# VH-VL binders against Interferon-induced protein 44 (IFI44), part 2

Target 1, 152 residues: Interferon-induced protein 44 (IFI44), of Homo sapiens (Human) (q8tcb0r1to152)
Amino acid sequence: MAVTTRLTWLHEKILQNHFGGKRLSLLYKGSVHGFRNGVLLDRCCNQGPTLTVIYSEDHIIGAYAEESYQEGKYASIILFALQDTKISEWKLGLCTPETLFCCDVTKYNSPTNFQIDGRNRKVIMDLKTMENLGLAQNCTISIQDYEVFRCE

## First folded at step 7 (VH-VL; framework fv_lumrotatug)

Design s2 (from e0 with heavy chain S31N)
Fold by ESMFold2-Fast, scan of step 7:
Structure s2 (fold): chain C 152 residues (1-152), chain A 119 residues (1-119), chain B 107 residues (1-107)
Amino acid sequence: as target 1 above (152 residues)
Amino acid sequence: QVQLQESGPGLVKPSETLSLTCTVSGFSLSNYYIHWLRQPPGKGLEWIGVIYYSGSTDYNPSLKSRVTISKDTSKSQVSLKLSSVTAADTAVYYCARDYSGWPLYFDYWGQGTLVTVSS
Amino acid sequence: EIVMTQSPPTLSLSPGERVTLSCRASQSVDSNLVWYQQKPGQAPRLLISDASNRATSIPARFSGSGSGTDYTLTISSLQPEDFAVYYCQQYNDWPLTFGQGTKVEIK
């Protein structure tokens, strides 16, 4: 049985148009495959450019990687927020998938501007990143679901 | 104690391949990234490329057709090969350590080795 | 590629003076910026990462600031050991690029 995206047709077309007109093929869905960063990385590494879409009650945010995520390898990451029909973006810069998708809350980790903690269903952002994405609210966003697409 | 040490011939003839070795101690190449950089005499720094703990590589597009970086984790060595050298490749060559992740910076550098390209 | 431009090329100063070094990127680097110090005959030494985070063992007189395209390294009271060339570097995108350097020399 096909796994279906939470994206509306309109949101899917907006994201496709903004990120190079690429077709979106669903690789991972938290509510289906489990909210574990290891499972996400296993499904999404070596798949070409990817678009990660995170759904909260009030917001759709995410990350675009122009090149394949590969274990321990840097990729240039663009963060985005989709508000109604408008995309705001903020370049995170060169980042590894293990740093971006990080949920180890018991060990000391270097802070980042943006982390996706699938296990605790939270996105952690510093205030500057929230402001640059047009999200002038709390620095923690609760995850209802998140999806990763291959962008052809 | 963390150390990186570059070694290799100090003189290379035009059109030949420049070959350097970076020997590391005090840490494992299985846990860190190593970058190669160079600095022509009296000029600024240029990034050449990186080898990841996995053995994957990324290169500066300006040098990609001529550069190969490889490693032997069991020997704690990283190698740089630059083919078809010219006088413009004369520089001090550095290897530098990067802890994988974000932010990206070089916490330890080798002392550098001067390579002169001359007949 | 992102072009990094440092100014001025050279500063001639006396010990005890406050110094500011500028680094400008051709496009926003979003604070993904590092400062290094290089003394003659030596490899560069890490000073500041993430535009403002001082590295371990770096004296408190060194500070970094800035955002977007414009960044500054400040030395609050120049010491004799601070005479060196200073480089900025961006890690916002590949390839990694460095400024041309600012030489801080004794007057």
Scores: ipSAE 0.467, ipTM 0.793, lowest interface PAE 2.5, mean pLDDT 86

Design s20 (from e0 with heavy chain H35S)
Fold by ESMFold2-Fast, scan of step 7:
Structure s20 (fold): chain C 152 residues (1-152), chain A 119 residues (1-119), chain B 107 residues (1-107)
Amino acid sequence: as target 1 above (152 residues)
Amino acid sequence: QVQLQESGPGLVKPSETLSLTCTVSGFSLSSYYISWLRQPPGKGLEWIGVIYYSGSTDYNPSLKSRVTISKDTSKSQVSLKLSSVTAADTAVYYCARDYSGWPLYFDYWGQGTLVTVSS
Amino acid sequence: EIVMTQSPPTLSLSPGERVTLSCRASQSVDSNLVWYQQKPGQAPRLLISDASNRATSIPARFSGSGSGTDYTLTISSLQPEDFAVYYCQQYNDWPLTFGQGTKVEIK
């Protein structure tokens, strides 16, 4: 059976149009493929530009990678938050897939502005990033699911 | 005790390939990224390229056609080769350690080695 | 590529004075900016990362601020060992780019 996205048709079109009008092809879905970084990287590295969408109870947020994720290589990352039909974006800058999809924020001996922790089902984010994405400072973001799309 | 040290010939003739080696100690090349940078006398810094712990590389587009970075993890060495050199390539060359993961900036640098391109 | 412009090119100051150095990017770098100090004959040394985060062992007199395209490095009370060239660098996009430096020299 085909794996289906949690994105509504409207949200899919909004994200597609905002991030260059690309066709979105689902590569990975946490609830189906497992919330394990190894599985995510195996499916999503070397696939060209990707869009990661994170679903919480109250928010849809994510990351757009302008070039292919490759293990151990930097990619330019744009973070976003989707509130109803409005997108707020914030350029995170250069990031490796291992740091973006990391479960151990202390391992790299560097401050973390944004990390997707699939194992613990949470997004780790500093206050500046939350403010720039238009999120309330007191929000904690628990992951209900997350999906990665190839952008074509 | 993290250390990086550049070595190689101080004089290279125009049209030849310059070859430099960076020897590291106090950490493993299997866990860190190494970049090469250069600084012409009296000028600012230019990033040349990086080699990741995986052995993959990224280069400054301005130099990509002429530059190759490689490593030998067992010898704790990173190499830079720059082909078809001209006087404009005269600079102090540095190797530097990138922060592991994010963000990309340099916490430890070698002392630098001056390379003069002259006939 | 993102062009980094530093100003002024040179500052002539006496010990104890407050120093303010400017770094401007040709487009927003979203605080993905670092500052380095370089003394004659030496490699650059990391001072500030993420626009405002002071590196380990760097004295409290050094501070960074700014957002978007405009960033500042401040030395609250200049010490003799602070006479050096200061460079900013962005890591918001490829390729990594540096400013041309501001020389802080003794008056």
Scores: ipSAE 0.006, ipTM 0.597, lowest interface PAE 10.0, mean pLDDT 84

Design s21 (from e0 with heavy chain D98E)
Fold by ESMFold2-Fast, scan of step 7:
Structure s21 (fold): chain C 152 residues (1-152), chain A 119 residues (1-119), chain B 107 residues (1-107)
Amino acid sequence: as target 1 above (152 residues)
Amino acid sequence: QVQLQESGPGLVKPSETLSLTCTVSGFSLSSYYIHWLRQPPGKGLEWIGVIYYSGSTDYNPSLKSRVTISKDTSKSQVSLKLSSVTAADTAVYYCAREYSGWPLYFDYWGQGTLVTVSS
Amino acid sequence: EIVMTQSPPTLSLSPGERVTLSCRASQSVDSNLVWYQQKPGQAPRLLISDASNRATSIPARFSGSGSGTDYTLTISSLQPEDFAVYYCQQYNDWPLTFGQGTKVEIK
């Protein structure tokens, strides 16, 4: 079955130009593959650099990993927000795919920098991360869909 | 009670392999990342590498050709081998546990073991 | 690699004085920075993570601030037990790198 990206042509070109000019090949789409972390990791680990794009009603945000995700292993992550044609980015630093693609956003007294909860369809980020990305003052963003691309 | 303890020979000859063991207690190596670091006398800290709970490793590029980190989870031990040593490898060597959440920091350290490289 | 530079190399101070320690990265580390304290013969001790988050057992006189490439550790009123070497460390990228340390010694 053909799976199609929600990225507009313009947004795809902006993201490609910003993150090294590489081709984007769709590996995972939440609405098609079921918003399940196990399926995401199965499809997206060991694929080289990846770009994760998260779609909400008001925002497009995501994460760029310069190196392959591997279970239980750190990758350098750059977070971004795409507002119209402007990219705001902020380096999250070293993160494992299990930490980045987490569940149960309500368990921690101190929020982590950034987490994608596909099961509850929410992105959690602390206030500092929201401010660095130029986002509205809301500690949660509802996920309409998210996509992970291999960059090459 | 969480504890990490380094052990191994305190004297290694130039060109030989430095071999150290970090023995842990109070937690499982299946649930934590363990790092090796070193500190030459009177100098700052240098990161050597990490072994993840999966057994995968990452090394400092400056040492990658000479360093191997491995573990035996059943013995609660992590090993460091550094080949072809020179006097520049003289340092106190530490193993350290990485905090299991975020951000990335070392929550527990071993006491450190001095390794002198001398003929 | 990201190079971390601490200044000054040594500070000679009296108890009660305010201490400001600087840490500069060769490129932005986006607050992915940790401060450790080390006393002679001991392993380093965590003070502050994420540039400004004080560890649970660390006294309130210790505070961290900064962003981008420039970070500061402040001790508001130096106590006798605070004479030590202080290291900053980035975890923004591999390899993990440390500054060369600032020694806070008694005047």
Scores: ipSAE 0.013, ipTM 0.633, lowest interface PAE 8.2, mean pLDDT 86

Design s23 (from e0 with heavy chain Y99R)
Fold by ESMFold2-Fast, scan of step 7:
Structure s23 (fold): chain C 152 residues (1-152), chain A 119 residues (1-119), chain B 107 residues (1-107)
Amino acid sequence: as target 1 above (152 residues)
Amino acid sequence: QVQLQESGPGLVKPSETLSLTCTVSGFSLSSYYIHWLRQPPGKGLEWIGVIYYSGSTDYNPSLKSRVTISKDTSKSQVSLKLSSVTAADTAVYYCARDRSGWPLYFDYWGQGTLVTVSS
Amino acid sequence: EIVMTQSPPTLSLSPGERVTLSCRASQSVDSNLVWYQQKPGQAPRLLISDASNRATSIPARFSGSGSGTDYTLTISSLQPEDFAVYYCQQYNDWPLTFGQGTKVEIK
């Protein structure tokens, strides 16, 4: 059964152009494959550069990784927000897929800046991250769906 | 109680391989990353590389052709090998623990071990 | 490689004084910056992560600020135990890189 992206044609072209004009091949869709981090990691690790797109009521945000996610290994991550036709980005820095797609705050002695919690369908962001992405301050981002693409 | 301790020869001859061991206690190498760093006398810190809980590694590109990091989880030991050493490799060598998450910082360090490269 | 530059190289100060240490990156590190303190004969100690997040046991007199390429470590009132070398480090990209250090020494 074919799995169809929620990206509009326009949004797909904007993201392709911004992140290097690469073809986007859908690897994972939460509403289809299940909102479990293990399923996402199984489908998305070792697939080359990836683009994660998160859909909420008011926002499209996500993460771009230039290298393959590998279980338990750091990759350089760029966060982005797509507002209308404009992309704002901010580099999260070196991050593992388990850190990015994990809601476990017990791993930190500091506040968590950005986490994608598929099970509870929310993105956890601090105010600094919201501001850097050009988003309204102090909002909770509920996940309606999210998708991960291989960038070929 | 978390502890890291470096050990190995304090003197290495030019062109030989520098070999150090980091022994950890109070935590499992199956759940944490270990980095190696060095500091030449009177100078700043240089990152050498990391070994992940999976056994995968990343190295500083400036040292990648000469460096190998490995581990034996059952012995709670991480090893550093640096081949073809010269006097420029004289430094205090540290191993340091990374919580395997963001932000990336070293919460515990070994005491450091001085390695002098001299004939 | 991202080059980290710290200034000044040395600060000579008396206990009780406020001190400000500067760290500049050759390109934006987007707050992916850590500060360490190192005393003679000791390993570095974590002070601040994510540019401004103080580590659990670090006194409130230490604070970090900054964004983009420019970062600052402030000690609001120097204590005798604060005389040390301070290093900044970026984790925005590989390889991890450190500044050359600022030595805070007693006047």
Scores: ipSAE 0.499, ipTM 0.788, lowest interface PAE 2.0, mean pLDDT 86

Design s24 (from e0 with heavy chain Y99W)
Fold by ESMFold2-Fast, scan of step 7:
Structure s24 (fold): chain C 152 residues (1-152), chain A 119 residues (1-119), chain B 107 residues (1-107)
Amino acid sequence: as target 1 above (152 residues)
Amino acid sequence: QVQLQESGPGLVKPSETLSLTCTVSGFSLSSYYIHWLRQPPGKGLEWIGVIYYSGSTDYNPSLKSRVTISKDTSKSQVSLKLSSVTAADTAVYYCARDWSGWPLYFDYWGQGTLVTVSS
Amino acid sequence: EIVMTQSPPTLSLSPGERVTLSCRASQSVDSNLVWYQQKPGQAPRLLISDASNRATSIPARFSGSGSGTDYTLTISSLQPEDFAVYYCQQYNDWPLTFGQGTKVEIK
């Protein structure tokens, strides 16, 4: 089956230019492959730099990994928000794919600054990160879909 | 009771390989990350590398060509090997536990072991 | 690599005084910063993570603050047991890097 991105041409070009990629190749789409961490990690680990794009009613946000995700291994993660044509960044720092794509925060005995909860279709984000990405302090980000791209 | 303890020869000759072992107790290496760090006498800390619960590793680029970290989970041991040593490698060597979460910090440290590189 | 610079190198104070230790990064570390205390002959001890989160069992007189490139560790009322070297460390990117340390000595 053909799996197509929800990104408009303009948004795709903006993200490519900002993160220095030549192209974005779709690896995973929640609405197609299921909102399951196992499938996401199987498709996205060992793929080189990746861009995760999360679609909500009012926002496009996501995460850029400068190096390949590998099971249980730290990767340097840059968070972003895309509002019209402007990108705001906040560096999450060193994070494992298991903490970034997690549906059970209690498993890690600590909340993360940013977490993609596919099961509950929510992004968990602390106030500091929300403010630094230029988001309203009282907004809740519900996931309509999310996509992971290989960056080349 | 969580404990980490470094062991190995305290004296290594220039050009040889420095070999240390970190023995852990009170937790499983299948659930935690272990880092190696060093501190030359009277100076600050330098990060050497980490071994993840999966067995994967990351190393400080300044040491990557000379360093190997490995583990034996069944023996609760993590090993550090640093090849082609010089006097600049004289330091107290520490192993430290990373709780495998965010934020990244070391919650428990070994006592440290002094390794002197001298002919 | 991200270079961490601590100042002052040494601080001599009397018990009860307020002490402020500075840590500056060569680029923004976005609060991905840890503070450790090291007493003579001992391994470092975790004090503060995520720039301002005090570790368990660490006295309330220790506090961390800061953002971007500039971070501060404050001891509101210096106690004799606080004689030590204090290190900041970033975990924003590889490799992990530490400051050179600030030595706090009792006058």
Scores: ipSAE 0.480, ipTM 0.804, lowest interface PAE 2.3, mean pLDDT 86

Design s25 (from e0 with heavy chain D98E Y99G)
Fold by ESMFold2-Fast, scan of step 7:
Structure s25 (fold): chain C 152 residues (1-152), chain A 119 residues (1-119), chain B 107 residues (1-107)
Amino acid sequence: as target 1 above (152 residues)
Amino acid sequence: QVQLQESGPGLVKPSETLSLTCTVSGFSLSSYYIHWLRQPPGKGLEWIGVIYYSGSTDYNPSLKSRVTISKDTSKSQVSLKLSSVTAADTAVYYCAREGSGWPLYFDYWGQGTLVTVSS
Amino acid sequence: EIVMTQSPPTLSLSPGERVTLSCRASQSVDSNLVWYQQKPGQAPRLLISDASNRATSIPARFSGSGSGTDYTLTISSLQPEDFAVYYCQQYNDWPLTFGQGTKVEIK
């Protein structure tokens, strides 16, 4: 069976247009491959620029990596939020994939304003980042699913 | 005891390649990121580039066409090559170790080596 | 590239005085900022990382603060050994960039 994205046709086209990529090729889906950092990194490192899309109850947010994720190498990360047909973006800065996709948020001291915790199905985000993405004030976003696409 | 030490010719002719070596002791190059930086006389610091523990590199876009950083982990050495030098490349050159984990800072620096570009 | 601007270029002060050094980024660096001290003929020395975290062995008179684009290094009571050039550096994005430095000198 083919792994199917949760992204609607319209949202896929909006994201493609905004990030200047050609096609989005699904590399990883939490609900299919498992909500674990190790599985995500095995599938998503060394794939070129990637788009991570996180689905919550009320919001679609995510991260665009301008360069390939590589173990122990910094990547420049742009965060985004998608509401209706509008994209808000915010430069997160330099992150290693191990820090960005943290499986145990207590293991790393807050170097970034944003972490994707697949193990606990939560996005950890400070109030400033949340406001800059146009989201209502709430420091914890529950993950229903998340997907990583290669941008070709 | 952690130590970094730069070495190489102190004088390079215009249009030639500047070549420096950073020799490290007290730690393994397979576990740390090493950066190169420079400081022209009387001016501020400029970041040149980094070599990751994997051997991958990132360079300052202003120097990317001329710079190569490489390493030999068995010799505990990191090298910097900068091609087609001009008088503007005259500077004290530093190698520096990035601290473990986050945040990104340089915890140990070499003493620096002055390279003068002159005929 | 993120441009870091330090002010003032030079401060002439006497021991015991309070010193405030400013560092301004062309875009937000989200506290991903480091301060270094450099004395003549020496390599830079780490003072403060993550905008406000003092490095090991750095005296308590040094403190860092700020957020977004505006950061400050404060020396609460200047000592003779503190006369040096101070640099701020961002690590929010590549390439790593430094301010031009603020020289703290006697007088």
Scores: ipSAE 0.102, ipTM 0.705, lowest interface PAE 5.6, mean pLDDT 86

Design s26 (from e0 with heavy chain Y99L)
Fold by ESMFold2-Fast, scan of step 7:
Structure s26 (fold): chain C 152 residues (1-152), chain A 119 residues (1-119), chain B 107 residues (1-107)
Amino acid sequence: as target 1 above (152 residues)
Amino acid sequence: QVQLQESGPGLVKPSETLSLTCTVSGFSLSSYYIHWLRQPPGKGLEWIGVIYYSGSTDYNPSLKSRVTISKDTSKSQVSLKLSSVTAADTAVYYCARDLSGWPLYFDYWGQGTLVTVSS
Amino acid sequence: EIVMTQSPPTLSLSPGERVTLSCRASQSVDSNLVWYQQKPGQAPRLLISDASNRATSIPARFSGSGSGTDYTLTISSLQPEDFAVYYCQQYNDWPLTFGQGTKVEIK
């Protein structure tokens, strides 16, 4: 079936301009393919640079990977928040896709400052990361939907 | 008990290939990443590269044309080869364990092995 | 590559003194920073990860702080066993890079 993005035209252009991509090709949509991190990884590993966009009621946040996600391999991850027309960035650093897309923070014997929990539809984020992305300290990030795009 | 132990020749001639082995115990190489690092006498640490549980590798760009890291999971061994060595490669070489997660740090290190490059 | 610069190069202190060690990155490392302690003849030992998280078994007198490009390791009351070289390391991007070290000598 045809899968449509939740991004408005304006938001799509802002993200393309900021992350240097000429085209965003939708690889995964939680509400269509299921909110399962395993399905996300199956569709998004080995696809080149990717942009993950997470939609909550009041926020659009996400992650940009400059390199292909590969199972069990570190990639450099940039977190972002899109508020109105402005992007705030926070570099998460070297992270594996398994720790970024994980519902159990202890699974890899390491804490994390940011995780996308598809099962519980929550973004796990510490206060420092929230502040650096320009988010209110009292905000809770529940996932309404999330999408992963290949950046070409 | 977790242990890492480096071994190999302590003296290598210029232009030859330096070959070291890291033998691990107390954990499986199928679940952890192993990094190689070095420290020239009286100087700081330099990262050489990593081997992931999959067998994939990443290397320091400054060394990538000369370095190869490989492993034999059944023998619990990780190998480092550095070709075309010069006196600048004289250092204590360490292997170190990475928990294969976030954050990235080394929780256990080998004791280090001194390699001198001299004729 | 991200260049890590530590200061001072050497620090001579008496037991009981407060120690402050600085680490500066050539670009923001966004708290993706670890501190190691290396005693003479030994491999480095993990002290602090994620800029401020003390590793298991590390005494409470060690603390880390900082953000962006500027990070600090503090030892609130120096003990004789703290004689060592201290290294900072970033994991914000490849390749992993270390500072040149700060040597803490007990008088």
Scores: ipSAE 0.457, ipTM 0.793, lowest interface PAE 2.5, mean pLDDT 86

Design s27 (from e0 with heavy chain D98G)
Fold by ESMFold2-Fast, scan of step 7:
Structure s27 (fold): chain C 152 residues (1-152), chain A 119 residues (1-119), chain B 107 residues (1-107)
Amino acid sequence: as target 1 above (152 residues)
Amino acid sequence: QVQLQESGPGLVKPSETLSLTCTVSGFSLSSYYIHWLRQPPGKGLEWIGVIYYSGSTDYNPSLKSRVTISKDTSKSQVSLKLSSVTAADTAVYYCARGYSGWPLYFDYWGQGTLVTVSS
Amino acid sequence: EIVMTQSPPTLSLSPGERVTLSCRASQSVDSNLVWYQQKPGQAPRLLISDASNRATSIPARFSGSGSGTDYTLTISSLQPEDFAVYYCQQYNDWPLTFGQGTKVEIK
């Protein structure tokens, strides 16, 4: 099924340049494939490095994984925020895909630094992570859509 | 109720393979990660590697060429093998349980087993 | 690899005193930092995760703080049972690395 990205040409080039100039191939789009963590993991695990881009009303944020997501295996995650042409990044550290793409706060050492809750259309983020990404401390991140790209 | 227990020979000769077993109880190896760590007498901790519930492994690059971690889920056992040992490998060896989510820490540890490498 | 450096190597303190232990990383670990306590002859015990989150059953006198490359473990009023070596550990990147430890001795 043909699926088109919400990234503008300029934003796509900025993200490619920042994360190593890799080509981006769309693996998953919430509004098309469904906002379900199981569908996302099925499409995005074992695909090599990935870039997740989250679209809200006022912000573009996301996560870059240098290694393939694999169920129950840690991957190094770099969080980012994109404002105009400026990228702010914050290394989340070692995290499993089930923890990163999670809506059940009782299954981790809560509160977490960062989680993508597709079921409830929200990003869970602590104040320190917001500050390091250059976001206002009182901002709320409601997910309009999110996309995961394979980085080739 | 949750317990981890290391076992294996306390003395290994230089150039031989160090072989240890971690036996767990109170939880399933199909649901948790097991890490191996070591601590030379009077010194700090060094992470050796991990085996995930899937059976996949990751190793410390400094030890990767010599280390193998494996498991037998039906026996509730995790094994560590470290080849070509030298006196520098003398340490207390620990197995520890890792949570599969964030943050990455060890919630339960075995009591440790001293392995001395000497001729 | 990320190198973790703890200071001071040893502290001799009286009961009731405030204890401050330092941990520095060779590069930012973005609060992906854990503190463990190890008493003589025992395995390490989890104290603090994510730089500041106190583990279950750990007394309130223990607290963690810090960001970037610099982290601190504080014991607000040292008790005799706090004699131990304290280790910091990062999980920001592979391989997992530990500091060399700070020994707290009650004088």
Scores: ipSAE 0.037, ipTM 0.659, lowest interface PAE 7.0, mean pLDDT 84

Design s28 (from e0 with heavy chain S100G)
Fold by ESMFold2-Fast, scan of step 7:
Structure s28 (fold): chain C 152 residues (1-152), chain A 119 residues (1-119), chain B 107 residues (1-107)
Amino acid sequence: as target 1 above (152 residues)
Amino acid sequence: QVQLQESGPGLVKPSETLSLTCTVSGFSLSSYYIHWLRQPPGKGLEWIGVIYYSGSTDYNPSLKSRVTISKDTSKSQVSLKLSSVTAADTAVYYCARDYGGWPLYFDYWGQGTLVTVSS
Amino acid sequence: EIVMTQSPPTLSLSPGERVTLSCRASQSVDSNLVWYQQKPGQAPRLLISDASNRATSIPARFSGSGSGTDYTLTISSLQPEDFAVYYCQQYNDWPLTFGQGTKVEIK
């Protein structure tokens, strides 16, 4: 099927402008390629900087990686929320792609402040992360779809 | 039980290469990251670099031109080489384990090995 | 690089006293902060991760708090085994950086 982004033209331009005016090339779309973290990692590792955009009922949130995701290697991750035309960001810090796109929260024996769980179609966030992104108090966001773009 | 143990010469001459080995037991290097850190006598800690389970590495930019970290997974050993040493490289050197996730912390450390750089 | 500054450099206290140690980052580290304890001749020991998450086997008297650039480690009732140097460390960005340490010593 056609691999078309859910981003509106306006939202795409806002994200391009905020993250350095880079072109966005769609690498992965959950509803097309499957809500499986393994498939996401296969498509998105070693692609240079990436922008992950997550669509829920009331929110657009995501993650920006300034360097390529590489399996088993730390990358500096910036979380963001897009509300109307404004972007709020909060730095997650050094994180591996396997931890960020993880469906097993017990693997690392610690509460995570942000995880993208493709298997259960949930974003898990602590209250601190939600507050810093300017979101209403809710620690679990249901994923309607999510997309990963290469930033050129 | 999890253990890490540093070993290598306690004395290195200026301009030579410092070579240390970290031997691990109780876990596989295929599943964990190992970092090297150092602490000059009476001073704070400095991060040197990390080797990932894949064998990839990242180094502190201040040391990158002189540092190489490598490993032999079958021998459960991680090696640190620091070239062109000076008296400023005198420190206790530690290897430390990182479970490879978030948050990033060191759950187990070696006991440390003192390396003195002098003629 | 992110510079971590700890204060005070040294605290002289008696067992039973409350101690508060400060750690300040040169830029926000968004709670990507770890506390370690180091006793003379020993390797550092993990105390707190993610600014406030106490590690396994660490006594409840240790607690961490803070956000942005300012973080605090509190020991509610100092025990004899708590006399040590305490380090904060950020993992918000490369390279990993540590504070200079706060020495908690016996009066």
Scores: ipSAE 0.482, ipTM 0.810, lowest interface PAE 2.3, mean pLDDT 87

